# Designs tried in a protein design chat: VHH binders against o26223. Part 35

Target 1, 191 residues: o26223
Amino acid sequence: MKLLWTSQHIKVTVHIDGKVSKMDVLEAIKTRRSIRKYQDREVPEELIDKILDAAMCGPSAVDERPWHFIVVRNREMLEKIPEVHPYGAMVKDAPVAIIVCCDSSLEKIPGFWVQDCSIASQNILLAAHSLGLGAVWTGVYPLEDRVEGIRRLFSIPEHVIPFSVIPLGYPAENPGTRDLFDPDRIHLEKW

## First folded at step 3 (VHH)

Design a28 (framework vhh_8pnl_2)
Fold by ESMFold2-Fast, scan of step 3:
Structure a28 (fold): chain B 191 residues (1-191), chain A 119 residues (1-119)
Amino acid sequence: as target 1 above (191 residues)
Amino acid sequence: QGQLVESGGGLVQPGGSLRLSCADAGFTFSNYDMAWYRQAPGKERELVARITTGGSTNYADFVKGRFTISRDNAKSTLYLQMNSLKPEDTAMYYCARKPFEEIFHFDYWGQGTRVTVSA
């Protein structure tokens, strides 16, 4: 989806004085944190469109691009997600969630759809952060109870596999930074 | 699955016109830069025209002023309007899009449509 240049242009809002609008790629990667508390404020549709555009720009095995996305804004549906996802309590408080799915009919080689959907999920998190939003990846696949719970809740066909549920919104928390660099995990030339 | 299907080629006399089409079944057609390439027998493939996601166009010097590239994102279709055709334009014409090739080498090409310019 692209923005149309008309008298009825859709407005996109991003934090002007924050790091978000001036963030380089390494800063975005290093400062992105899981956000589980959201402002009581709607996310504009044009920001969701930008995030989904970024999600589909990830690499995929043999360019199979098996992703499908469900955008959930309905309050009653968001409130039901914690019933089928034990660690998804924050989803009920988010203004919107994206469910990343794999359409198995698009799979060209077995098993790589997991990597494809993982990359798409990470791109959603980074894109959201770059646009001044907060998000968190809540795991669905490969936990069978969560997969089937989400499938039933959103009427997902049997050939489609729900992979992750990512609630997002304007952040109402600012977690501290983490120093995650561990040189013991780097091996030169051999293990 | 993003299969590209070219059509519109044929036999035409010098000075004639043809309109080529490339249908892309992908739901994200608007996210890709698109291009037309051509290949004559015994020669390498060469870029004819390119159109970006934003609609910016670029043309090879040998077709400037004669060919026009355009896209219809609602129909997921790429076009090449070819005017004032010359015998030198005789080639197989291919539609291409920018691929996601980071995991495996894969050229995203259609099967081509043949253009013959002959008296």
Scores: ipSAE 0.000, ipTM 0.078, lowest interface PAE 20.0, mean pLDDT 81

Design a29 (framework vhh_8pnl_2)
Fold by ESMFold2-Fast, scan of step 3:
Structure a29 (fold): chain B 191 residues (1-191), chain A 119 residues (1-119)
Amino acid sequence: as target 1 above (191 residues)
Amino acid sequence: QGQLVESGGGLVQPGGSLRLSCADAGFTFSNYDMAWYRQAPGKERELVARITTGGSTNYADFVKGRFTISRDNAKSTLYLQMNSLKPEDTAMYYCARKPFEEIYHFDYWGQGTRVTVSA
């Protein structure tokens, strides 16, 4: 039982991988909640690497995979995010945040990068939840002031678009699950 | 801290015994309340037994006197000793972990181990 890291490509191999147990996929999807209160406790790099691996496993249009990720642990930088994101107040209290970005130079089909980065963002939320962490998606794109604020704060190139800021940490709140099934939204054979 | 692996399930005759194990790879195992749940075919998951970090135990009424939950912090392993097994105990059994600071739910689940009590 040993952790092996491949820095630069962020991959973890353990002897128990391939036979480890966590909540099943359906359970993770149904019980994931937005978490905005975090314990004053660091998140191990091993967990961030697992989350980013999961983020990159999402489907993308014509396999363009336009996503890039910025991992922010620096307290001063986390404290500046609320200055450019009016609904990002909780980010300053998180031990880490992931900024999901689109590199437009990697886009093969115009416009699909939004769906690609949404998929990556959701995978981050689900992976975090499955690992016992809490996270929340704070929206950046398509709000121009937030896009430019985040770009400037993190020195993001003009051709790269910040899409979402996802703070995460060990949860200090535990909202219950929601009953969201609505059969009126299901149409058989036709509208 | 994080990976749960259940084992020890199998096929037994009514009145038989099994011991389930749940191994946690984390070195902070002692910081977590642990529980066993089960799910019979066509039914919801239900709590079987719980053990706190301090060793206090709680059992569902349908297993009291027959099942014993215990933990070995040095081995990072949770156990469920099942005696006087009945056909209605047939289910997939799941190990669950929650941090001591989490108060409402168990946040990690194992893949489960199958127990079949054949008549």
Scores: ipSAE 0.000, ipTM 0.073, lowest interface PAE 21.4, mean pLDDT 81

Design a3 (framework vhh_8pnl_2)
Fold by ESMFold2-Fast, scan of step 3:
Structure a3 (fold): chain B 191 residues (1-191), chain A 119 residues (1-119)
Amino acid sequence: as target 1 above (191 residues)
Amino acid sequence: QGQLVESGGGLVQPGGSLRLSCADAGFTFSNYDMAWYRQAPGKERELVARITTGGSTNYADFVKGRFTISRDNAKSTLYLQMNSLKPEDTAMYYCAREPFEEIVHFDYWGQGTRVTVSA
C-alpha cells in the first residue's frame, strides 16, 4: 500500500503558566524505552503517517534524504522476519513494522547515509513514543546476513540497503525510567 | 563485554536437586533481564525461566513449581534452583542476557552446564 502524503506534524502546546498539554521533546527523549511486547490492537494508518512524516524531518548529509520506508502489516510477512533476523522474534507479535531503507542512488556523499538512516530510525522511535506507542530498533545494517535476508524477504532491489526493522504497537509493558546522565563524559574546552 | 559462565550441573537421581549458577564478568549485569535455556539431545534450545531486573519471574509450564530462578546483582550471578528433577530434565543448560536498549543484540552462549537425571 501507498500512503497519501500531506504535511503532518506532532503537535505540542504550551500554556501561559508554563505547563505542556502534550509530551514535550525532552520528556519524549528521556522517557522513551525499547518496547518488545504489544497489545493485540491495530495501529491506525494516521499514526503511521505521522511517524513517517517525523522520520523524514531529520537532518541529512548534503540534504540527500536517501531513506525509503516499507510498512509491513501482513501477518505472514511479519512472522517470517525472525527467520532472517535472529533477534527479531518480537516482530511476529507486533501489529506493524517499519523497515528503514537507504536508496543508494540518492546518496550524494559516501557513507553518510548511515547517519541519515540512524536519525530517521530514532525519529520513528521518538514519534511513536510521543503518540502513545511502543517500538524497538532491531539492527540490520551492517550485518551482511541480515541485510541480505531482509532484502530477499521483501524483494528489495540491489541498490537499496535495508538499515533497520522497527516493530511498533500499543505497549504491553512499561519499563521504568533510566537515569543515564554521566558527567565524566563531558569535557570543558578540551579533552 | 563480559562472558557468561555456567556451572553447577552434574549427575543426579530422579527426585534429586541441583543449583545452577551463571557468573557474568561484565559490569552491566543489573541492567539486563536474565534467562535460563536448555537443550536436550536432538531438540531445539528452549526457554526454562526468566527474571527481570526488578525480580519478576516467568517459568515454562514443564518446570513450574519445581524450579526457581533468582539473581544476586552484587555478585553478578544468576541462579536456577532445580528440585524434583525428572529424566526429561536431562539437557545442557545455558544462561543468557535478554535484549535491553541496544540496537544490535547478540546472545553470548557459553559452554553450558550439563544436567543428567538417571532413571
Scores: ipSAE 0.336, ipTM 0.644, lowest interface PAE 2.0, mean pLDDT 86

Design a30 (framework vhh_8pnl_2)
Fold by ESMFold2-Fast, scan of step 3:
Structure a30 (fold): chain B 191 residues (1-191), chain A 119 residues (1-119)
Amino acid sequence: as target 1 above (191 residues)
Amino acid sequence: QGQLVESGGGLVQPGGSLRLSCADAGFTFSNYDMAWYRQAPGKERELVARITTGGSTNYADFVKGRFTISRDNAKSTLYLQMNSLKPEDTAMYYCARKPFEEITHFDYWGQGTRVTVSA
């Protein structure tokens, strides 16, 4: 398990055909869907590095940037995640998962690390989608049994809090786009 | 947070009616597709009816025309109106909520409510 392979300077050169999908930000946001079925195909390390770079570009309360990431590719470890996460069954079928963590020693303002890690998680989902991958956010925090289970499974220190587990892969499903705009949730000037 | 509580079950004769309720203590009831499932002794849980956030409904063939699923977003409550009940409808009835699309961090099953159809 190579826990620290999350930086762009630690990347593998992979042949991707030199073509990138182009979508604007609004298209990416509106067309991203949770994907729980994956092709039996490896995700190149270069793409994971790009996704993690995007994750770290999120805004953070007082610039605390408390996030750490564990990249899991080991099949035996992926297969154990459903044992500690009741809704993580799809993780065993994913080629890779990212565990988003908070290092509490980096926290400057109590409690805002939850928003910071939520932003990082969403950036992972959007970046994956923009690169032709599918992903889903499976919740860990604030469910104490899942937090402890994931901590134990991945030898996470007590001062680090596992926040989410995000399996990723090339999609084997296409649920289609949703239109979720609800004008009744928009209040002009006052509630 | 995220608790589902079913009620309204009981003993009824064949041909009778019952109305089940499922109270969701969650703040975002209106954001979830909801469903009723049932489980007879020694059998797997099976889908009875689904209702989307927009009110679109879908029913299992074995209850079509007899059961009606509905929701009251103001009361955060899901209902199942059961008419023309048959002995084969005897089961524990569970309400279920789809997990958050991105976040699957809570149980979507309630405790269940028992329905017995017998003379």
Scores: ipSAE 0.000, ipTM 0.165, lowest interface PAE 13.4, mean pLDDT 83

Design a31 (framework vhh_8pnl_2)
Fold by ESMFold2-Fast, scan of step 3:
Structure a31 (fold): chain B 191 residues (1-191), chain A 119 residues (1-119)
Amino acid sequence: as target 1 above (191 residues)
Amino acid sequence: QGQLVESGGGLVQPGGSLRLSCADAGFTFSNYDMAWYRQAPGKERELVARITTGGSTNYADFVKGRFTISRDNAKSTLYLQMNSLKPEDTAMYYCARKPFEEIWHFDYWGQGTRVTVSA
């Protein structure tokens, strides 16, 4: 019984950080692309703060929220990431990177921290896109050599697991939108 | 569509040379950045060299000056010229397209090509 509060009017704009944005949630999800080329421009700290706020707003198993984040702006440190992450060559050219970590001491239910950190990583990508930035998720966990390489490089304690490295910046490329809808993957009522 | 097939590996003595080839059976080769990776037993796959659609190249520091990556878009083929080979270069070599929207995904077709550097 919600007739009194039902509206037939459609809002065509949304507010992001007090500003009107023309990108709704579905558009953001469908137009986000991995960005690996960045402008030689610094990303303001306030935008990183907004992205990290969004990262922490995802659902987590039993509300355990095991994520921790390392923000890397130091050029020397960014240049060392490709030495321990073979697919992270673009990180050295980014103005900033975020390392998503799991603090295992915060885990309330075993094994779900992988889903929790995946949700946080995706929220970083979507938030960056909505703010006019580009980003890419480069995988760390569960590849043991990458996990240990990143741990050593950033002095991460043994009870904390580095999950992903996400370089971000103002995009210097504009890849096209993909059409990925596949109805053969949708089963009605039973397999 | 598009399958990558590696060839040209073999046994060579230290200081020798090999040329690896990677044939793309599809017609999309010219649209993708391409790379060579290698994997030694008990280690993860590591990037050796990368070439963009425009021909720009990047090399891992341990192969700079010894290896040369190149592409022939008309033949849909990627090459890796390996000179001054060392025992440490012994590995399975894989070619790959630019990775898409994946975290830890790798895109390899076939078993790669084996390079053994030994006396």
Scores: ipSAE 0.005, ipTM 0.193, lowest interface PAE 11.4, mean pLDDT 82

Design a32 (framework vhh_8pnl_2)
Fold by ESMFold2-Fast, scan of step 3:
Structure a32 (fold): chain B 191 residues (1-191), chain A 119 residues (1-119)
Amino acid sequence: as target 1 above (191 residues)
Amino acid sequence: QGQLVESGGGLVQPGGSLRLSCADAGFTFSNYDMAWYRQAPGKERELVARITTGGSTNYADFVKGRFTISRDNAKSTLYLQMNSLKPEDTAMYYCARKPFEEIPHFDYWGQGTRVTVSA
C-alpha cells in the first residue's frame, strides 16, 4: 500500500469499515460462493490491498511463502485471458483479476508450493467475500497449456509458475448457501 | 541478460516508409520469439507484429500488408519495415522478447523509438 495525494481525493491508508467487522470467520467460510457475474463497477485499490494482505497471511510449509501476485485491471489484458483459459470466460467481464504465482526460487520443500498457493488463493476468496465482493478460482496449474498461455500473456519468467486466475468484482448474482456437512465423512479414532 | 535497444524512428509524411531496428545484446536472441509493440499518446500499448524463432510471422489487422517483421539471428537484431505510413501509426515503438507477452517484460523494455507521421 502506498500513501498518495491526488487533486481529486486522498489515498492515504486502507480505511474500510465493512463486512470484515460484521461477518465472523465461520459465516464467511460457510457463505462464500463462486461468483462469475460482476457489476460494471470499479473495485477500489484499497480493497485489493486488503485482499492481498490476507492472501500473504496463510500458513506455508517451512514458512517458505513462495507466492507472488499479478493484479490485472487493464481491459485488453482481461479480454485475452479467455483465449488461453477455456473456463475463464467470465474474467473478461470482471473489473479486476489476481493471478496467483509461485516463485520456485523461494521453495524450501519440493512440491509444497501447490498447497501454499492453494492457501493463498482460498484466502483471496474469503477476504473478497468478507469485503462484499465476489470472486471465483479458475484453475491454471497443473494444466500445461494454461500455465504456458498465462505465462506468455503476462511475461512471467520460467522460474515462476502461474497457479490460479481469480477474477473479482461486486457480485451481480446471489447463489443461495449450501448445507454440505456430511457426518459419514467423519471417523472417530480410526477409519 | 542484455538490453533491447530500438532505433530507426523519425518524422515522415503520410505514405512514407521507415525501417525500425532492435538490437539485443543478449546471447540468447535466437532462442526467443520476438515482437514489436506500439503506444500512442493517451492509448494503451498494442501488439503490432510477432516473429517466432522459426521465422513464422503474425500481424495486427491494422498493419497487415503495410508492415513486415524480420530477424537476423547472426546479428541479434529484429526489424520492422513500415510502408504506406498513416497518421494513425504515430507512436512510440517498442520491441519485446516473447511475441505473446502483452505487458512489458519485467527484465526491461528499451526506451522505444518514436515514429511521427505528419498530415
Scores: ipSAE 0.000, ipTM 0.073, lowest interface PAE 23.4, mean pLDDT 81

Design a33 (framework vhh_8pnl_2)
Fold by ESMFold2-Fast, scan of step 3:
Formats: C-alpha cells, sequence, structure tokens
Structure a33 (fold): chain B 191 residues (1-191), chain A 119 residues (1-119)
C-alpha cells in the first residue's frame, strides 16, 4: 500500500490497493484450482478467521450448522497426516490445514450434515482463493480408515465426524483453468 | 470400473529403444493427467514423466531428451517412447493417473512392465 494522494492538511496518506484487480464471484468460482504446492510463508490468523467466517455462512439443512473446525499449524502434526491419509502428502508442506468436522449432536435432520460440511468445505476453498491463497480438499468421510485415523490423530470425540482435510497456503504453482461447460448436461423443461 | 495395463517392456542392449503402452479400460481417460513411474528392486518408485489432459509434458532430469511421453485419448492409451536406453533405466515401469480436482482420489496402478537394459 502506497501514497496516491497528499493534502495540505495531511502530510502523508496511505490507504489504497488500486493495482489489485477485484475478483467477482463468477471469476472466483471459475478460476479456483486445487493447489498442492505452497510457499514457505506463514498465513496470518486474520485470513484464517475470514475463511472460517465464510465457511459458516453457507446454507444448512434446517439451519443445523453442525460444523466444527480444527486449525492445524503444528509441523509435527501436519507431518503425521499422510500416515492416516494416503493422498494427503502435500499437507506436510503446507503452513496450515483446516479439518472440517461434523458435531453429530447438532444434527437436526439425519444425513444432511454431509451437504452442510460439503458447502463449508467449498466455501473454504473459494474464500482462500479470493484472499490470494491456494487450498485443496482432501477427502476423509466416508472412508472409514481415514475417518478413524484422523479422529485418533487429533483426539476427536466419537460423536464428531472428521469430514475433510484442507491444507492451504500461498500458492507455489499455477495450474491454470479449464473450460468444463457441457451443454449436454442441461435439459430444458424436463429430462 | 477401469484398469491400467502396462505393456511393451523387454530386454534391450544399451542404446536401444522400447515403446511402453498403458491401456485404460475406463471411460474417463481423457479427464486425467497421466504419469509414468519406475521402480528398481529395493528402491522407491520415482516419477519418469507426466502429461496433462491438454498435452503439456514434464520429464525427470535423468530421462530428459531420451524419453517422450504421449497420449491417445480416442484409444484411452498412454505411451512412453524410450530411446538411448542405459543400464540404469532397468526397472519395472508403471503408469498412474494424477489427481487434479478430485476431493477423493485413488492411485490406479497396473502390474507394471519390466524393462531390462544389458549387453
Amino acid sequence: as target 1 above (191 residues)
Amino acid sequence: QGQLVESGGGLVQPGGSLRLSCADAGFTFSNYDMAWYRQAPGKERELVARITTGGSTNYADFVKGRFTISRDNAKSTLYLQMNSLKPEDTAMYYCARKPFEEIVYFDYWGQGTRVTVSA
């Protein structure tokens, strides 16, 4: 952030990010990619708070909002995740990971917590992207070996279900974007 | 339901050539980045070459300039053209799908195809 304006009454004013392009919602959705390579750079707590705020803003079945989140920054704990999640190798190189969990005691309608936690997970990915970070959703539920491995590793109670592990950081790769629009999957008025 | 099946290995003399094939019986080959790995006895599997869905390629330094990875999406087949083979290229060669946007991914490994380079 640098000075753009000066005033006779104010010696220095620094208050503008005018060189940073705004990412609208459609652009964010279309340009978000899974990022598995991260810079060796800390993610500020304030950005994690913004991401988790966004995660909790999703629609939820009967407004049950059953999600809980574990924020993992401890290097030793991050290095243990690949032992219980075979496709989580990138997590050991991330500065932080978020584990999305369902507290089953908050569930008001059976089974919809999966949709609730899926929405929260996608909001984490989009919010991270909008803030200049990269992230990837590594699946946990419903794979029983991963669910139990993550539960044991992070001392998660039996009534809480680990749903996804999302490492994130400043991206060290740019995979580009894909054009995935398929009009054959759109049916007008009926199947 | 799909299976990766490697073929084309064999015994060749140093300086020789082989073309490996990896056939995918699945319906979604064109959606995946693909890779060739190799493993000598008692060693870890190491990446040899990658190819993206768009055809962009990447090679390990030890094969660059000698090996060429390619794909035929219509035939659901991945290839590795190996030229100027060296004794140190002796290994079991495996093909694999690479993750891109999957929230759940499983490695799909075949049985491999054996390459032996000796005089």
Scores: ipSAE 0.323, ipTM 0.673, lowest interface PAE 2.1, mean pLDDT 85

Design a34 (framework vhh_8pnl_2)
Fold by ESMFold2-Fast, scan of step 3:
Structure a34 (fold): chain B 191 residues (1-191), chain A 119 residues (1-119)
Amino acid sequence: as target 1 above (191 residues)
Amino acid sequence: QGQLVESGGGLVQPGGSLRLSCADAGFTFSNYDMAWYRQAPGKERELVARITTGGSTNYADFVKGRFTISRDNAKSTLYLQMNSLKPEDTAMYYCARKPFEEIVDFDYWGQGTRVTVSA
């Protein structure tokens, strides 16, 4: 029947920014998936601030916290990322992206910045998921052509290394969860 | 390092079987988790099966009980035994080293091998 097309209905819409996350940590870790399709909907600044706060709460070697973040919302800039990152095509369709960088001048112990920035990147993915957003980690480091391409595009200084580009938004896809537990990789007391 | 080379695809009738192979000339095959992905026309790439360095396996729900992934480290070769094939299995099949959905920036895919299931 066509009567539903002309019926007036009041629909109560609940936004994530108006709700407290009820997802526990293990659930967030186990159900997070890479999201590459996003709704045409802006991500509130408050949610980005919460995600970046979570990123900076990660542990780092000797508490060096070498991370810096670039928040990109400019449509023209997002559209240029695939030109220097061939597998970052989805970034142009995201409402926002976060570029995770290492400031080498903050490094206290050589080499551990890679682990530090990986931790920050994963916290971004988990925090985004817990807030009802989708995100994907697109790799920059250690591919030198991508590192230099992103550096030039965003005027990043030589002592700062772009590590990852993480587009995020409200998900427009819902991939199923995965069963990845492998007991053969667990050794008790010794190898 | 070497490249991944897939083979074994072809045309088969519904209910038929095919065995896909993926040869890795890199001399480090035994150090990598390996996977089979597929991409049907007009659809996104999807994980079919994964096998660890220790031989533990994981399968997508749509192939459980029909497909078997295996590896031969001495031959540096990955296999996918496909039984009870359905028209829905028609796709280009790719092998990959340590495929992480979270990291799409490194193309360590092979050229693919085509599987067509036709009545």
Scores: ipSAE 0.000, ipTM 0.135, lowest interface PAE 13.5, mean pLDDT 82

Design a35 (framework vhh_8pnl_2)
Fold by ESMFold2-Fast, scan of step 3:
Structure a35 (fold): chain B 191 residues (1-191), chain A 119 residues (1-119)
Amino acid sequence: as target 1 above (191 residues)
Amino acid sequence: QGQLVESGGGLVQPGGSLRLSCADAGFTFSNYDMAWYRQAPGKERELVARITTGGSTNYADFVKGRFTISRDNAKSTLYLQMNSLKPEDTAMYYCARKPFEEIVEFDYWGQGTRVTVSA
């Protein structure tokens, strides 16, 4: 009749859309690799929507959220990216690419948009990996020739800065995982 | 940001062995996937073998079972052990640092080392 606090050891199974989730956050972070080879297989719009939703959930300086995204599926446009990005050759073979942009009119604190767009870019990579896709971040900003080339190719207005180009698709390579933990880079209480 | 230097090529008879080395003076050898490519006379450059930072390997079908790619991160050196060499293996062999997790990429190719397999 009286309520007693009982502690019991409970094993919990996590479900997403009625299915057991396949990896936790730490596993996703540690197993994500840059993927530059893709299957000849389209990525459903629903997965791109989930990826962009995740991208917009990142933290930003004073919650300015300056990011805009261009989704490129047109083969002719994807084939032109290597002409203005010398290390974007794999983009022409991807089924889709996302261009992460900063709308400078949304910037509240000068300079922090770089961190904001970096966070959005990394969330795209992690979300893609969690959904069974592969992706790679190809750098645009602050390389002015690449910034201007991408701006002209996609008719991006002057107040918007292209930050990264991220091709993605179902992976056609498996580079394996990395073991990068280096305790010499960790300093306790002071340098 | 480092230079790739290949060595170990030479003339060998069919059935012989060679070990190629590629030394990288760069800071980041352990952070990059590395690969061996070859180019035979009158042909395009083709991938021979790749090794990831984690040690996973991939081989072209024409060298599987005969060639072994390996790396020594402490020495910043990539190796290709070539066994049971055939005349068809005659080519310039190049090492390359392949892009992997960098957000800004640069071309890193070596100058090549020549392998000739003939009597």
Scores: ipSAE 0.115, ipTM 0.521, lowest interface PAE 3.3, mean pLDDT 84

Design a36 (framework vhh_8pnl_2)
Fold by ESMFold2-Fast, scan of step 3:
Structure a36 (fold): chain B 191 residues (1-191), chain A 119 residues (1-119)
Amino acid sequence: as target 1 above (191 residues)
Amino acid sequence: QGQLVESGGGLVQPGGSLRLSCADAGFTFSNYDMAWYRQAPGKERELVARITTGGSTNYADFVKGRFTISRDNAKSTLYLQMNSLKPEDTAMYYCARKPFEEIVSFDYWGQGTRVTVSA
């Protein structure tokens, strides 16, 4: 309950004067990397609350905002994720993970929840990076075995679809940045 | 998805050397951290050596000083130079690309190349 209490009281979380980000938006987008190695260091609840606030600020089809989030700090539960997600081995070493879910009862237009949850997932990665944390998006939907494995492990109801598992922590690796601009993918006025 | 193709394995006497190669077919090699794993009879697959996109290397304790991992991005090829080979090095050797920015990852293992060290 302590985690749920803190999340429900995001507006009373200590405000940090000045910029909420250590870098501007373009810098954050260009320098964010998938991080799979984490320091043995707790992530404050305040930072998780800021990340989840950012996740919920994304655009959404017909403003349906179908996302729900499970915050996992329990070590035993984190250690079980690799059993149902073969590429989630790093999750067991993370201090915390966020599971992005779609509540299908909130869906107003069929199928766009995938874009909605993708937007929320990317915002989690960017917000984490801007706050000095590292994270990685490990895909769940639409891989049926992973969806059902995660659902079973976290007692997720049938009308809720687990979309992604995002472990995060203070980074213990620095892969550097990439320059990926490709002008051949840009077409002026027509194809 | 691309494919990794290992080569260079064989039979060698103790104290000998072998150079393993791993060529990619169909993905952008320079974008991935690469690794060599091995699996000896009756043992689990274990990490032998890793090389990052920037060239930083890491080795398992029992091969450090004997094995050298390297990459040639222009040739899209990963190498493992194995010196002072011991009977304990007998295993199938597998090339693997490590995930980096994929939201969905699948096993990108090669079929392996067999190394046998015996007199």
Scores: ipSAE 0.268, ipTM 0.626, lowest interface PAE 2.3, mean pLDDT 85

Design a37 (framework vhh_8pnl_2)
Fold by ESMFold2-Fast, scan of step 3:
Structure a37 (fold): chain B 191 residues (1-191), chain A 119 residues (1-119)
Amino acid sequence: as target 1 above (191 residues)
Amino acid sequence: QGQLVESGGGLVQPGGSLRLSCADAGFTFSNYDMAWYRQAPGKERELVARITTGGSTNYADFVKGRFTISRDNAKSTLYLQMNSLKPEDTAMYYCARKPFEEIVTFDYWGQGTRVTVSA
């Protein structure tokens, strides 16, 4: 950008052509897709911080907020995830992954931590998409072998439950948007 | 939870043709991207062709122009038309459902169907 004077009171701003508007919430929800192919680019720490801030802003049962997050950038560790998560092969190619965990010591009402951590996981996906990144939720809980495999790999304590593994990066694929509205699933006043 | 069942393999001479079929008795076939893979003796499974729910196709370079992938959603069946077969196409051929917007993914593999290209 250059600022140019064309007269005493007129400034002409030369801009590089580009998109300056942010995605609104409905657009983000409707256009977010699971992304499993990533560019060979680092994700800035500032973007991860924004994503985690968004993750922690979700509602939780009795405001228990039981979530903890592990940010994994170490290539050796990312490469070991597919050994304990057979459908997480794309994680080894991602520049970073976030593991969403529940600290059971923070749970106030039994069982609702699953909804709490689901909300946090979806917020990570939406926030990543809104920031120009791609991500995918790879399920861990309630599959016992995956839960224990991830726990051992990342030295997660017994009272903490790994819930999801979310690799993310700049997308190297662009799947189209989905039209999923089904009026047959909407019932007015009664079933 | 259903099984993918491949059929149509066999022994053909170089330059011959085969049509493979994959019947899906599982959840809604039309909701999933589908793919054909192959595995030659002593090698890992490799992608041969993909078809999206909307019918868009993608092919590995080594089969482009010779193989055609297609689907029939009413029959829950995936096809692979293989023309101008080469000895290098000799492999066990598998179909698979590809992940979409799934938080838990299972790649359902069939038993495969054997293709042998030899004189």
Scores: ipSAE 0.300, ipTM 0.651, lowest interface PAE 2.1, mean pLDDT 85

